VH-VL binders against Apolipoprotein N-acyltransferase (lnt). Designs and how they scored, part 12

Target 1, 229 residues: Apolipoprotein N-acyltransferase (lnt), of Prochlorococcus marinus subsp. pastoris (q7v0g7r236to464)
Amino acid sequence: WQTNMPTREKTNFKNQFINDKLISAQKIALSNDAKLLITPEGTLNNNFNLNFKSKIRMLAGGFRNSKNGLRSSLLGYQIGDKTYSSFIDKHRLVPLGEKIPGFLNIFSRGLSAVGGIQPGSDSRFFKWKFTQPLAIAICYEITDGFKIRNAVKSGAELIISAANLDPYPRKLHYQFLSLARVRSIENKKDNIIISNTGPSGLISEEGKIIKLFDPNTEQNDVVNPNFSI

## First folded at step 1 (VH-VL)

Design e8 (framework fv_falbikitug)
Fold by ESMFold2-Fast, scan of step 1:
Structure e8 (fold): chain C 229 residues (1-229), chain A 124 residues (1-124), chain B 113 residues (1-113)
Amino acid sequence: as target 1 above (229 residues)
Amino acid sequence: QVQLQESGGGLVKPGGSLRLSCAASGFTFSNAWMHWVRQAPGKGLEWVGQIKSYTEGGTTYYAESVKGRFTISRDDSKNTLYLQMNSLKTEDTAVYYCARDEVYGDLSFWFDPWGQGTMVTVSS
Amino acid sequence: DIVMTQTPLSSPVTLGQPASISCRSSQSLVDSSGNTYLNWLQQRPGQPPRLLIYKVSNRFSGVPDRFSGSGAGTDFTLKISRVEAEDVGVYYCMQATQYPPFTFGQGTKLEIK
């Protein structure tokens, strides 16, 4: 689901809006025989709960509290869940005050958004119940080819790249897409990309763009990755 | 050149209705988010509500104190913003301002310009 | 709702002297994209409000350089380096990080001694 949503609406209104949109997105997904619904980075606010039981497996970008502080994550929902039952936390953060390439400096700006986001585990390997393992890149983690390669070597069969690139220049959107393609080629795995305003779609294991959503548009659309078996 | 001008204020009895207008000029009105903000005599500023641009779905938001009684609308062909006020209370007595909220990247100009204001007096 | 608290509520200042107005928010004003939507407005007697500073420290077009804004998180300051007679009025901080509603401080009345 490419959400195309404003990021500054009050939490209560955003949570009600998100619940309504998720109901619609899941209905669309199920009517098209989709097996998994994926949302962009940062879609769900902290302490978000569904007001319904999930009817499809879902990987939703959002925030979660941990003993060591707030985490930015992809949150896993199984069928029947009202709250996430699994997660993978964003690991790679850029420290403030470093001399950083403009590209990465822009990502650093976004990471201070909720004041106090903490890094998680450096593993990009996501072993999820009842599905094939996944390699996960959240936003600029797509630049770390070594970590994604390690996830694939550990058994990941699909790369998922989730981002919220809305606050960043359009040139960075193009670079994100190019890096996602490189990750697909070097690992010989399909890559599903999903971001708030785009780019979103499917990249093949040969680095071909199989499907690309229309940028700056809300879209509930289906992609069909092929896995190397 | 960029201007907002409110009209339609006046004296009304409790339980009555009034419709305010805000005429916009000097900018592309259809792209702007618009706000109504009020100020009771001698008091501070209170946000009343907003309407998003057509491209953002034209959604409306209201302060709890006016929800269900006030309705915001716009006519982009006439560059005009409206506030329909129903079931008016003495607590609604204030100068009502319209304000532009133009959002574009790092140059977001929240609440600029403001109109001159129009006085609404709710009194028995 | 985010509550905005200004201090002082009244500030008598001698012409040519500096003035400082503080604004505190009940929660952080940093949004999910790293932006802080803390604005300062000036309202001269009998006039509508006017945007003075946006996003903490950015001076709006036509605003004299004697005005400056600073701060982060929940604690913000508006400074006037040399108060002029035309600076008399009420100053408001406002937040646009979380809406609805947008919220304003109570206002600080700047007066010449």
Scores: ipSAE 0.000, ipTM 0.419, lowest interface PAE 17.6, mean pLDDT 77

Design e9 (framework fv_falbikitug)
Fold by ESMFold2-Fast, scan of step 1:
Structure e9 (fold): chain C 229 residues (1-229), chain A 126 residues (1-126), chain B 113 residues (1-113)
Amino acid sequence: as target 1 above (229 residues)
Amino acid sequence: QVQLQESGGGLVKPGGSLRLSCAASGFTFSEAWMHWVRQAPGKGLEWVGQIKSKTSGGTTYYAESVKGRFTISRDDSKNTLYLQMNSLKTEDTAVYYCTTEDMITFGGVSDYFDYWGQGTMVTVSS
Amino acid sequence: DIVMTQTPLSSPVTLGQPASISCRSSQSLVYSDGNTYLNWLQQRPGQPPRLLIYKISNRFSGVPDRFSGSGAGTDFTLKISRVEAEDVGVYYCMQSTQFPYYTFGQGTKLEIK
């Protein structure tokens, strides 16, 4: 689900809007026999709960509170859930080291603009009981080839790349797409990319773009990766 | 070509009422967030209020100087924006412009006034 | 609300010469999404305002490349590399960071000397 939603909306209004859009997105997904709905990074607000029971398995970008502070995450919803029952947190807010590539520096600057977010576990391996294991990259994590490779070595059968690239220049959007393609080729795994305004779509294990959503539009569509869901 | 055309301005006495219209064409009006902005003679610009698209909840917001006296509405079937002005004061004398945040035509999120009408003059005097 | 202050209020320029207009905000214009919502409008005599530049430095459709914007945080500049006769008018900076309360600078009048 590419949401194409302005981030500056007020929280209460945004929660109503998000719930309505999620109902529509789930109806579209179910009518097309989809088994999993994926949303971009940061789609759900802090302490967000559905005002309905989920009708489909969903991985939603959002935020969660933990004892160690606020986390940016992909939140797992099973059928029947009103709140998430599983999660994987973004591991680093700012890359460690010198000579950061320009686009990575922009990512780290953007993350710094959102106060209160804590880094999570550095493993990108996500074992969810309703799917085969996944390799997860949230925004700049797509640049860490070693950790994505380790997730695939641990058994991940699909790469999921979720982002919110609205704060960043268009050139960085193209670089994100390019890196997602490289990760697919390196690991011989399909990659589903999903972003608020794009790029979003499916990349094959050969790095070919199988399907790409129109940028800056709200779009719901089904992609069939080489993956058992 | 994007066009916005205001109408309904004129001379009105203090305490009176007036309704302004803004006819829109050349873009997807139903998805645009619409604003009213005014300019007193020889003075700068002042934001009056906005109405969001129905997709964004159709909510309205107003500047404190007009809150409770002015009402913004829209008719998407006619591509027309309205400003109902009640209990007019001499301080409301200004050229009133409608302007748009056309997110769809612009190709993404916008938070700026991308297109403007020609304005309609409202004079409040005895 | 955020107060926008422009300098100078009046700028006489010779045709073909550069012009520069400054805008200062009372608070940072960086929104929680990382974007800075500082925009520039042009108003020619007897005409409505038109959008020139949005989010600091992005030229709107149809705006000549002689117009450029720069700045960060609270201090912003609009530059015209070579002033043409059609550029006379009043220039306004505006902020849309504090939603929904939009505010404008007081305007800078560009005149040919």
Scores: ipSAE 0.000, ipTM 0.407, lowest interface PAE 18.9, mean pLDDT 73

## First folded at step 4 (VH-VL)

Design p1 (from b12 with heavy chain F104W, light chain N32Y; framework fv_rovalpituzumab)
Fold by ESMFold2-Fast, scan of step 4:
Structure p1 (fold): chain C 229 residues (1-229), chain A 121 residues (1-121), chain B 107 residues (1-107)
Amino acid sequence: as target 1 above (229 residues)
Amino acid sequence: QVQLVQSGAEVKKPGASVKVSCKASGYTFTGYGMNWVRQAPGQGLEWMGWISWYSGDTTYADDFKGRVTMTTDTSTSTAYMELRSLRSDDTAVYYCARGPYEDWGEYMDVWGQGTLVTVSS
Amino acid sequence: EIVMTQSPATLSVSPGERATLSCKASQSVSDYVVWYQQKPGQAPRLLIYGASTRATGIPARFSGSGSGTEFTLTISSLQSEDFAVYYCQQYNNWPITFGQGTKLEIK
């Protein structure tokens, strides 16, 4: 689900609006026989709960509170869940005293600008009940080929790249897509990318763009990766 | 007391449009969606679609996509269902019915009294 | 699209007896099935949702059971007011689909 909700305007959305949109997205997904619904980074606000029981497996971008602080996460909902039952937290680059390339600096600073967010585990391996394991990249994590490769070595069968690139220049949207393609080639795994305003779609294990959503539009559409859910 | 009060019966010619209203009272709209269901004379129930009071999001049954529009006016607490390009087989009683969000708003716990729409030359 | 099939089309029973109405889904709908009662000239009335949960104000003589593809509505100790048409509906899959109805009549 490409939400096409501008980042600034998201602060005015209420929990009921998001719940209504999720109901619509799940209905559309099920009508197209989808097995998994994926949302962009930061789709759900902090302490969000569904007003309904999920009817489809869902990976939703959002935030979670931990004893060690606020985490930016991809939250896993099983069929029947009202509250997420699994998660994978975004990992932040540790200070190394090195200057990162300009476009990567923008990704890093974007994360730092979201006050109070703490880094999670550096593992990108997500083992989910009743599905094949996934390799997860949230926003700038697409730049870390080593961590994604480790997830694939651990058994991940599909790469999922979730982002919210709305605050960033259009040139960085292109760079994000290029990096996602490189990750698919390196690991010989399909990559589903999902971003608030784009790019969103499916990249093959050879780095070919199989399907690409129209940028800056709300779009619920199905992609069929070489993956059994 | 929760009530859904619908507009009166209508007679239309083929090719015309009809807009049925449903005035809601006695409950908080958050937590409930509005469904529209029709029933042809002597036949069973047929679901047409659903609309949210808050977001205005709609979901229409495939048989009605392109000819139906559902809207709400929160200032008057009224939901509307407009059906265009009417045919004789659109003759039916049209119901509005609310659904609790706990189950996607898709079982209907309170129903309007129904609006008979007759399509004939 | 899930097809909901109700049986029998008409069930004739005497007041005070038990009535059992069946509803079958063409594929699994888990427990997301609802039952409605409709009397002539009236809107449908919610009886049971989630296959077995009675709606507010519905008498205890109404009970629902089943999961997956087979569902049953049971009315124990039938009252005169219970003779009506009963519809089942699934809400597990979009679009929402109804059964064709079972008419409960006095024997």
Scores: ipSAE 0.013, ipTM 0.557, lowest interface PAE 8.3, mean pLDDT 77

Design p10 (from b12 with heavy chain F104Y, light chain N92E N93Y; framework fv_rovalpituzumab)
Fold by ESMFold2-Fast, scan of step 4:
Structure p10 (fold): chain C 229 residues (1-229), chain A 121 residues (1-121), chain B 107 residues (1-107)
Amino acid sequence: as target 1 above (229 residues)
Amino acid sequence: QVQLVQSGAEVKKPGASVKVSCKASGYTFTGYGMNWVRQAPGQGLEWMGWISWYSGDTTYADDFKGRVTMTTDTSTSTAYMELRSLRSDDTAVYYCARGPYEDYGEYMDVWGQGTLVTVSS
Amino acid sequence: EIVMTQSPATLSVSPGERATLSCKASQSVSDNVVWYQQKPGQAPRLLIYGASTRATGIPARFSGSGSGTEFTLTISSLQSEDFAVYYCQQYEYWPITFGQGTKLEIK
């Protein structure tokens, strides 16, 4: 699901809005026989809960409160879940560039966070019970070839790259796409990319762009990655 | 005390548009969406779409995409469904129906009385 | 889209008897099935949701069961007010779809 929602927008009704959009996205995904719905980084607000039971397996970009502070994460929802039942925390923090001046907010995202964002575990390996394992890159984690390679060596069969590039310059969008292609080639694994305003799509293990969504549009479409053994 | 009251019957010519209203009372909108369902004479029920009272976000059935628009006016507690480019086979009773968000809110616990729309040449 | 098929199209029974109405989905819809009652000239009335949960105010003689593709509405000890058309509906997949209805009539 490419959401095309501005990350700088803040509203008292955002949780209701996100729930409405998720209902629509899940209905469209299910009507197209999709088995997994993936959202961009930071799609869900801090302390977000579904107001319905999930009808499809979902990996949603959001935030997790941990004993060591707030974490930016990809949250796993099984069918029937109202709250996430699994997660993988973002390890790398990156500056938003000169757009956010001053030393105090250099690692801040376009999406607001309470209490700041703490780095998570450096492992990029994610496995649901009885499902094929995944290598997860959240935003600039795609630049870390060693961590993604370690996830693939641990058994990951597919790379998922989730991002929110809205606060970043267009040059970084192109760089993100190029790095995603390099990761696919290096590991000989398909890569599903999903971001707020684009790029989003499927990259093959040869680095070919199999499908690319139109930038700056809301799109929910099915991609069929090849799981290489 | 929860009640949905719809606008009165309409007669339209082919090619015209119709806008049906549904005024809600006796509850807060925060836990519920609004569904629109139609029933042609002697036929079964057909789901048209869903709208959120908060965001105004909508989901339309494929057969109605491009011809239907659902809106809400929170100040008057009224939901609207506009159907354009009417055909004779759009003759039906149109219902608004409240759905709780639990389980998508697609089961409908309170229904309006229905609005008969007749499309005649 | 999911096709919901109800059987029989018409069921003739006497007051005080038990009625069993069937609803079949073209593929699994989990337990996300609803039953409605509709009398002539009236809007549908919610009876059962989640395949087996009675709606508020619905008499205990109405019960629902089933999961996956096979669903049943049972009305024990029929009352005169129960003779109506009954519809099932799935809400597992978009678009939501209804069965064609079963008419319950006096024998």
Scores: ipSAE 0.000, ipTM 0.428, lowest interface PAE 16.0, mean pLDDT 72

Design p11 (from b12 with heavy chain G31D G33Y W53A; framework fv_rovalpituzumab)
Fold by ESMFold2-Fast, scan of step 4:
Structure p11 (fold): chain C 229 residues (1-229), chain A 121 residues (1-121), chain B 107 residues (1-107)
Amino acid sequence: as target 1 above (229 residues)
Amino acid sequence: QVQLVQSGAEVKKPGASVKVSCKASGYTFTDYYMNWVRQAPGQGLEWMGWISAYSGDTTYADDFKGRVTMTTDTSTSTAYMELRSLRSDDTAVYYCARGPYEDFGEYMDVWGQGTLVTVSS
Amino acid sequence: EIVMTQSPATLSVSPGERATLSCKASQSVSDNVVWYQQKPGQAPRLLIYGASTRATGIPARFSGSGSGTEFTLTISSLQSEDFAVYYCQQYNNWPITFGQGTKLEIK
C-alpha cells in the first residue's frame, strides 16, 4: 500500500480516517488474494488503535510507546488483532550536533520533523509467526549492508524496505531505490519497497525492478516475491 | 433506538436519475459504514456498494459502473444514493443498511424501510 | 465473484418442528457468512453473523453453523412469526454476494 498521505498533516489525521483507509487497503489486498499487507514508515499515528479486527497479516509503519520512550517501528498485526502483537523498532538515528555526510544530514532533519524518537535494537531480523523470516530496513537503515546481511544469515528470506521520503528531494528517492537494489544483489534476496510517495515496488534477487509504482499517487498493488533459503 | 428512515417512493422515466436519502438517528453516524442494497420485485437482494460516513470513502459493485454515486451529509446524519441512466430493470426497492467497522462494514445490522423506485416508459 | 446457493428453494414445515436451511459458497468464505430474515413488505432483519454469532435480540431457537463452503441455519421450535424468506450472504470477498433465498412456509 503506497499511501501518498501528506507528511505535514500526517500526525494530525484522525484515527478514524486511518482506520477507514486501512479497511479499504485490506479489502483490496484480500480481493487480490494477498497474504500480507505492508504500509510505509509512519503510516499510523502515535496513539493509533484499529477499530476492526485485522483480516490479513499486516506490517504497518507507525509509532510505539515503550518504557524507554517513543519508538518508530514496523508494527505486526496477525489475523484477528486489533492491537499489534509484534514489532521491530527503527535503530538508526543520528544525534543532533554531530557533522554527518550530506544525504544522512537530510535524514536527520526529517527525523526532527516527527520529534523525540529513541533508537531501538540494531537487529534487522524479524521472525514472524506463520510467515517467512524477514530482513527489515526502515528508511536509511538500508545503508547498513552489514546489518541486513546479518539478518539474511540469521534466516531471513525476503527484504522489506519501508520509508517515508515525502520531505526529501527526488534525488534521494532514487538513491534509496539504488541502495535497495544493491541490498537485493549482495544478499541474493528479493526486496519489497514501500514508501509514502514512492519509490515502491518489487526488486528481484538479481537487482532487477520487477514492478515500480507510479510516484505521488495512492496505489494498492500486489507483488509476488520469490522466497529462497 | 437506532433507526434509518428513507425518502418516499419515486416514479421515473428511462434515462432519468433518482436520488434516495437515508436519515440516521440513535447512534453516532460517523462510526459506521452505510451500505446500499436493492431488491427487484419478487427477487433476491443485490449489493450496490458502501460509503464510510466518516471519510466519504466509497466502494461500488461493478454492475453499477459509473452510474452510482453515494454521499453523506454528516451535519444531518443523512446518506444519499444517486443512480443515473435508469433502465426498466432498475425497478426495485432500494435499502440503506448500517454496517459496523468490525468485519469491514459488510454485514448489515440495521436496515431502512426501503424506497420503491419504479422505472416505466 | 463468489456464488451463494441456498437449498431448498421452499421448505414446508409445521409449527413446533425444527427447520434446517442450507447455504453453499462456490469457494471458501471462512466463517464470514451472515443470515437475514425477511417478511413480506418488510426490510431484511439480521439473525446471525460470523456463521454462528446470534445478533442482539434474536431468540435462542435460531442457530448457525458451518465454515468454508457449507453453512446451515437451524430454527429449533418454529413459531408462527418464523415463516418468512431467509437469505445468506458472504462478506469474505468483494463484492459481497447473497443467496437466492429459502422460503419457509406452513405445511
Scores: ipSAE 0.007, ipTM 0.539, lowest interface PAE 9.2, mean pLDDT 76

